# VHH binders against Protein FAM237B (FAM237B), part 6

Target 1, 88 residues: Protein FAM237B (FAM237B), of Homo sapiens (Human) (a0a1b0gvd1)
Amino acid sequence: DFEFQKGVLASISPGITKDIDLQCWKACSLTLIDLKELKIEHNVDAFWNFMLFLQKSQRPGHYNVFLNIAQDFWDMYVDCLLSRSHGM

## First folded at step 17 (VHH; from t3 with S104P)

Design u5
Fold by OpenDDE, look of step 19:
Structure u5 (fold): chain B 88 residues (1-88), chain A 121 residues (1-121)
Amino acid sequence: as target 1 above (88 residues)
Amino acid sequence: AVQLQASGGGFVQPGGSLRLSCAASGFTFDDYWMGWFRQAPGKEREFVSYISYSGSNKYYEDSVKGRFTISRDNSKNTVYLQMNSLRAEDTATYYCAADRMEWPGTYTDYWGQGTQVTVSS
């Protein structure tokens, strides 16, 4: 459900309304599960459900973690797009 | 019984340093993210820093970035907060907390007793 996922990320990236590169989106989501040591199922849906959990959590600090991971995702995603556009 | 025992608070002058420690017991330490929080009089408790299970990922509130460093020693079940370049606005009661940070599972968090940090000239 990319519309759901885009909704989660929309809070930090207004440009997310554009078409998603599925390959980059999935790859970055899965990579961040490992890099950020997230104790979730290793799939894209779990990643974004977790992100939503953090975003809406009332626990202090969870939103900060959300913002950090979301920013890293966006940076990785953009890099992935650029790499693919250059044939890498 | 779960215990989070914080120490290292005290009085320091602006620009000074303190190192907080929090010793954990009664739960599997490396199954939790550890965090530091603080609460000043009349204010809400606020996030200061989180550290992931292995310590590979660290998160900070903007006002403490570059000044505070969180770390952990899983062999000692201890999380630390090195606080440098302390400011008057850092004055607060500091709390150690454990957060499983898992999904969808059951969310368990533990809080320790506060340790007072006072920064004043």
Scores: ipSAE 0.850, ipTM 0.938, lowest interface PAE 0.5, mean pLDDT 93
Fold by OpenDDE, look of step 17:
Structure u5 (fold): chain B 88 residues (1-88), chain A 121 residues (1-121)
Amino acid sequence: as target 1 above (88 residues)
Amino acid sequence: AVQLQASGGGFVQPGGSLRLSCAASGFTFDDYWMGWFRQAPGKEREFVSYISYSGSNKYYEDSVKGRFTISRDNSKNTVYLQMNSLRAEDTATYYCAADRMEWPGTYTDYWGQGTQVTVSS
């Protein structure tokens, strides 16, 4: 559910309401599972469920982790969009 | 039994440095993120830093970025916090913690005893 996933990221990027590139979205989600060493199932839904978990957690530090991963996702996603638009 | 033994706290002047260590035992160290937290008198315990399982990912509270460095040695079951350019507002009891950081799963946290850091001229 992309609307759910966009909702999670909307807290750091209001522009996420625009149309998304499905391929970039999926690729970046999966890549970050490995890069961030996340112990979750290796699929897009698991990534965003984990992101929601961090966002809503009352554990100190979890929100900081959420913000960091979310920012990296956004940067990676934008780079992916630019690369695709250039035929790369 | 799980143990997290922190050390390295003390008294320093503003601008000084300290290096905290936390030796862990009683659990599989590299299955946990390790973190540092601090609590000043009359304030809530606050996040300072996290480090991921292998040490490849580090996270910091904004107020300590550029001054504090978290690291770990999994061969020694130890997590460190290098604190440079210390400020009076860094004065607090510092706590070491372990967090599995997995989903879904059980919420398991381990906390150690605090070590006092006092920054004063």
Scores: ipSAE 0.840, ipTM 0.932, lowest interface PAE 0.5, mean pLDDT 93
Fold by OpenDDE, fold request of step 22:
Structure u5 (fold): chain B 88 residues (1-88), chain A 121 residues (1-121)
Amino acid sequence: as target 1 above (88 residues)
Amino acid sequence: AVQLQASGGGFVQPGGSLRLSCAASGFTFDDYWMGWFRQAPGKEREFVSYISYSGSNKYYEDSVKGRFTISRDNSKNTVYLQMNSLRAEDTATYYCAADRMEWPGTYTDYWGQGTQVTVSS
């Protein structure tokens, strides 16, 4: 559910209300699972469930990790859009 | 039994350096992210740094970025925190922790005893 996933990112990027590029979104989500060494199932839903887990966690440091991964996702996603000649 | 033994704390002047170590035992070290946390008197325990399973990914609290470096040696079951350019506000008891950081599943973590770091002129 992309609306759910967008909701997770809304806390750091309120402007993410536009239609997403599904190909870029999925590719970036899956790539970050590997790059960030996340011990989760290798699918988009698992990535965003994990992100939500970090975001809502009361454990110190989890939110910092969430912010870091979320920022990297956004940067990667924007780069993907640009490489596909998509406008912001 | 699970053990996390931190060491390397001490007294330093502002601008000085310290290197903390945390030796782990009683669990599979490379199945956990390792982290450093600190608690100053009268304040809540706060995040300092995390390092992923292999050490490929590192995370830092903003106030320590560029000054602190986390690292790990999985062959020695040890995590380190190199602290440079220390400031008075870095004074705290520093704690080492292990975090499974997996999903789904039951959250599990381990905490060690603290080591005191005092930065003062």
Scores: ipSAE 0.852, ipTM 0.941, lowest interface PAE 0.5, mean pLDDT 93
Fold by OpenDDE, last read:
Structure u5 (fold): chain B 88 residues (1-88), chain A 121 residues (1-121)
Amino acid sequence: as target 1 above (88 residues)
Amino acid sequence: AVQLQASGGGFVQPGGSLRLSCAASGFTFDDYWMGWFRQAPGKEREFVSYISYSGSNKYYEDSVKGRFTISRDNSKNTVYLQMNSLRAEDTATYYCAADRMEWPGTYTDYWGQGTQVTVSS
């Protein structure tokens, strides 16, 4: 559900409202599971469910982690688009 | 029994430094993210820093970025917080916590006793 996933990032980047590049989106999501040492199922849905969990969590620090990972995702995603000669 | 024993707190002048340590026992240390939190009188407990399982990823509250550094030694079951350029507003009781950070069911699992940090001229 890419619309759900885009909704998670909507507060960070208004550009996410545009059509996404599926290949870059999936690749970046999976890469960050490893890079950020996330103990979740290794799939795109699990990543974004985890991101939503952090975003909505009332535990101190979880939102900070969410913002950090979300920003890294966006930066990585944009770089992926540029590398593939796609528009943002 | 799970234990998180924090130490290193004390009194310092503004601009000074302290290094907190938290020794963990009773659980598999490298299965948890470790974090530091603080609570000032009359305020809610707030996030200071997190470090991931291996130490490869570190997170900080904005007000401490560039001044505080979190680290861990999994061989010693210990997490550290180097606090430099301390300010009066850093005065608080500091707490060490362990968080599995796994989904579903993610939450901070264990908390230690606090160590007092007082920054005053």
Scores: ipSAE 0.853, ipTM 0.942, lowest interface PAE 0.5, mean pLDDT 93
Fold by ESMFold2, fold request of step 22:
Structure u5 (fold): chain B 88 residues (1-88), chain A 121 residues (1-121)
Amino acid sequence: as target 1 above (88 residues)
Amino acid sequence: AVQLQASGGGFVQPGGSLRLSCAASGFTFDDYWMGWFRQAPGKEREFVSYISYSGSNKYYEDSVKGRFTISRDNSKNTVYLQMNSLRAEDTATYYCAADRMEWPGTYTDYWGQGTQVTVSS
């Protein structure tokens, strides 16, 4: 659920929901499952369910992991947008 | 039985270095993220660092970034914390922990006995 997915990041960045590129969103989500060695199903919904789990966890350190993965997602997403808008 | 044995603590002056080790047994080490946590008297236990299954992803609390380095050797079932540029505020008992880091699933955590780190002139 794309609205759920946007909601996870919007809790940190209220403006993130404007003009979302779904192709970049999907590609970055799936790529991070592999890069971060996440033990989840390889699909976009599973990635964001895991992100919500980290965000809401009461265990020390899970929120730190959430913030770091969210930052990596944003950096990759912006790079994806730039690559597509610059004629790649 | 599950054992997490932390060692390498000691007494050190500000600006000094220590290397902590945590040897693990009784579980499949490679299936767990490993973490370091610390607790000073009268304070809550706080997160210091995490390392992913293979060691490819490392995470640090802001106050230790650039000074501490986590690593693991899966062939020795051991996680390490290299602590450089130590400060008085780093004084605490340091604990290692194993975290399955999975979803959905059961949350089984293993905690070691701590090793004391004291930073003072």
Scores: ipSAE 0.709, ipTM 0.882, lowest interface PAE 0.9, mean pLDDT 87
Fold by ESMFold2, fold request of step 22:
Structure u5 (fold): chain B 88 residues (1-88), chain A 121 residues (1-121)
Amino acid sequence: as target 1 above (88 residues)
Amino acid sequence: AVQLQASGGGFVQPGGSLRLSCAASGFTFDDYWMGWFRQAPGKEREFVSYISYSGSNKYYEDSVKGRFTISRDNSKNTVYLQMNSLRAEDTATYYCAADRMEWPGTYTDYWGQGTQVTVSS
């Protein structure tokens, strides 16, 4: 569910939900599963479910991990947008 | 039985360095993230650093970034914390922990015995 995915990042970057590029969103999500060696299913929903798990976890340090991965996602996503030609 | 033993603490002056070690046994070390945490007298235990399964991803609490470096040697079942530019505020008992970091799944956390770090003039 793409709406919940946007909700996870919107809590730390409110502008992210305006004009989402779905190709960049999917590519960056799947790439981070590999780069971070996450032990989850290799799909976009699994990535964001794991992100929500980290965000809501009560274990010390999980929120720090969440924030770092979320920042990496945002940086990669913005780079993806900049490398693509968009209207306006 | 699971064992996590932190060592390498001691007394050091501000600006000094220490290297903490945590030797692990009783579980498959490579299947766990390893972390360092600290607790000063009268305060809650706080997160210091995490390191992923292979050591390729490292995470730090803001106040220690640039001064502390976490590392692991999976061939020796050991995680390390190199502590440089130590400050009085770093004085605490330091603990290591193992975190499976799986989801969905059963949570399993192991905690070690602490080692004292005292930074004072």
Scores: ipSAE 0.688, ipTM 0.871, lowest interface PAE 0.9, mean pLDDT 87
Fold by ESMFold2, last read:
Structure u5 (fold): chain B 88 residues (1-88), chain A 121 residues (1-121)
Amino acid sequence: as target 1 above (88 residues)
Amino acid sequence: AVQLQASGGGFVQPGGSLRLSCAASGFTFDDYWMGWFRQAPGKEREFVSYISYSGSNKYYEDSVKGRFTISRDNSKNTVYLQMNSLRAEDTATYYCAADRMEWPGTYTDYWGQGTQVTVSS
């Protein structure tokens, strides 16, 4: 569900409440599955379910991984937005 | 039988270096993230570092960034922790762990025996 996806990123960038660019959101989510070598289905929902799993895990180190991937997603997403705003 | 054996600990002066090794057997090494954790007397076990399946992604607790380097050699089924600029606060028993890092599924599947690192003058 898309609402929990936005909630996960709120911990990294509380200002991410404006309109979401769904094309950038999907592209960045799928790209990170490949870059991080995640053992999940190759779809957006699977990526964010995995992120929630890391965020809520009680195992040491999973939260560190979550924060790092979330920051990478945010950086990639913002770059994608900037590129698309100049595509008109 | 799964085995994870950490070794390479010892006594070292502040500012010194140690290299820890963890040899693995009994499972498909390439299918696991490998991690280092440490526990000082009277404290909870804490995360030190993780490394992804191929070694392309590495993660560190803030207190060790720039001083510790994790690496792996999948041909030798071994993960390493290079520890430089050691401090007294790094004194602990160091453990390696194998973590499938998959979803849905079991997370952090195997733990090794620890190796002692003591940093003191």
Scores: ipSAE 0.698, ipTM 0.878, lowest interface PAE 1.0, mean pLDDT 87

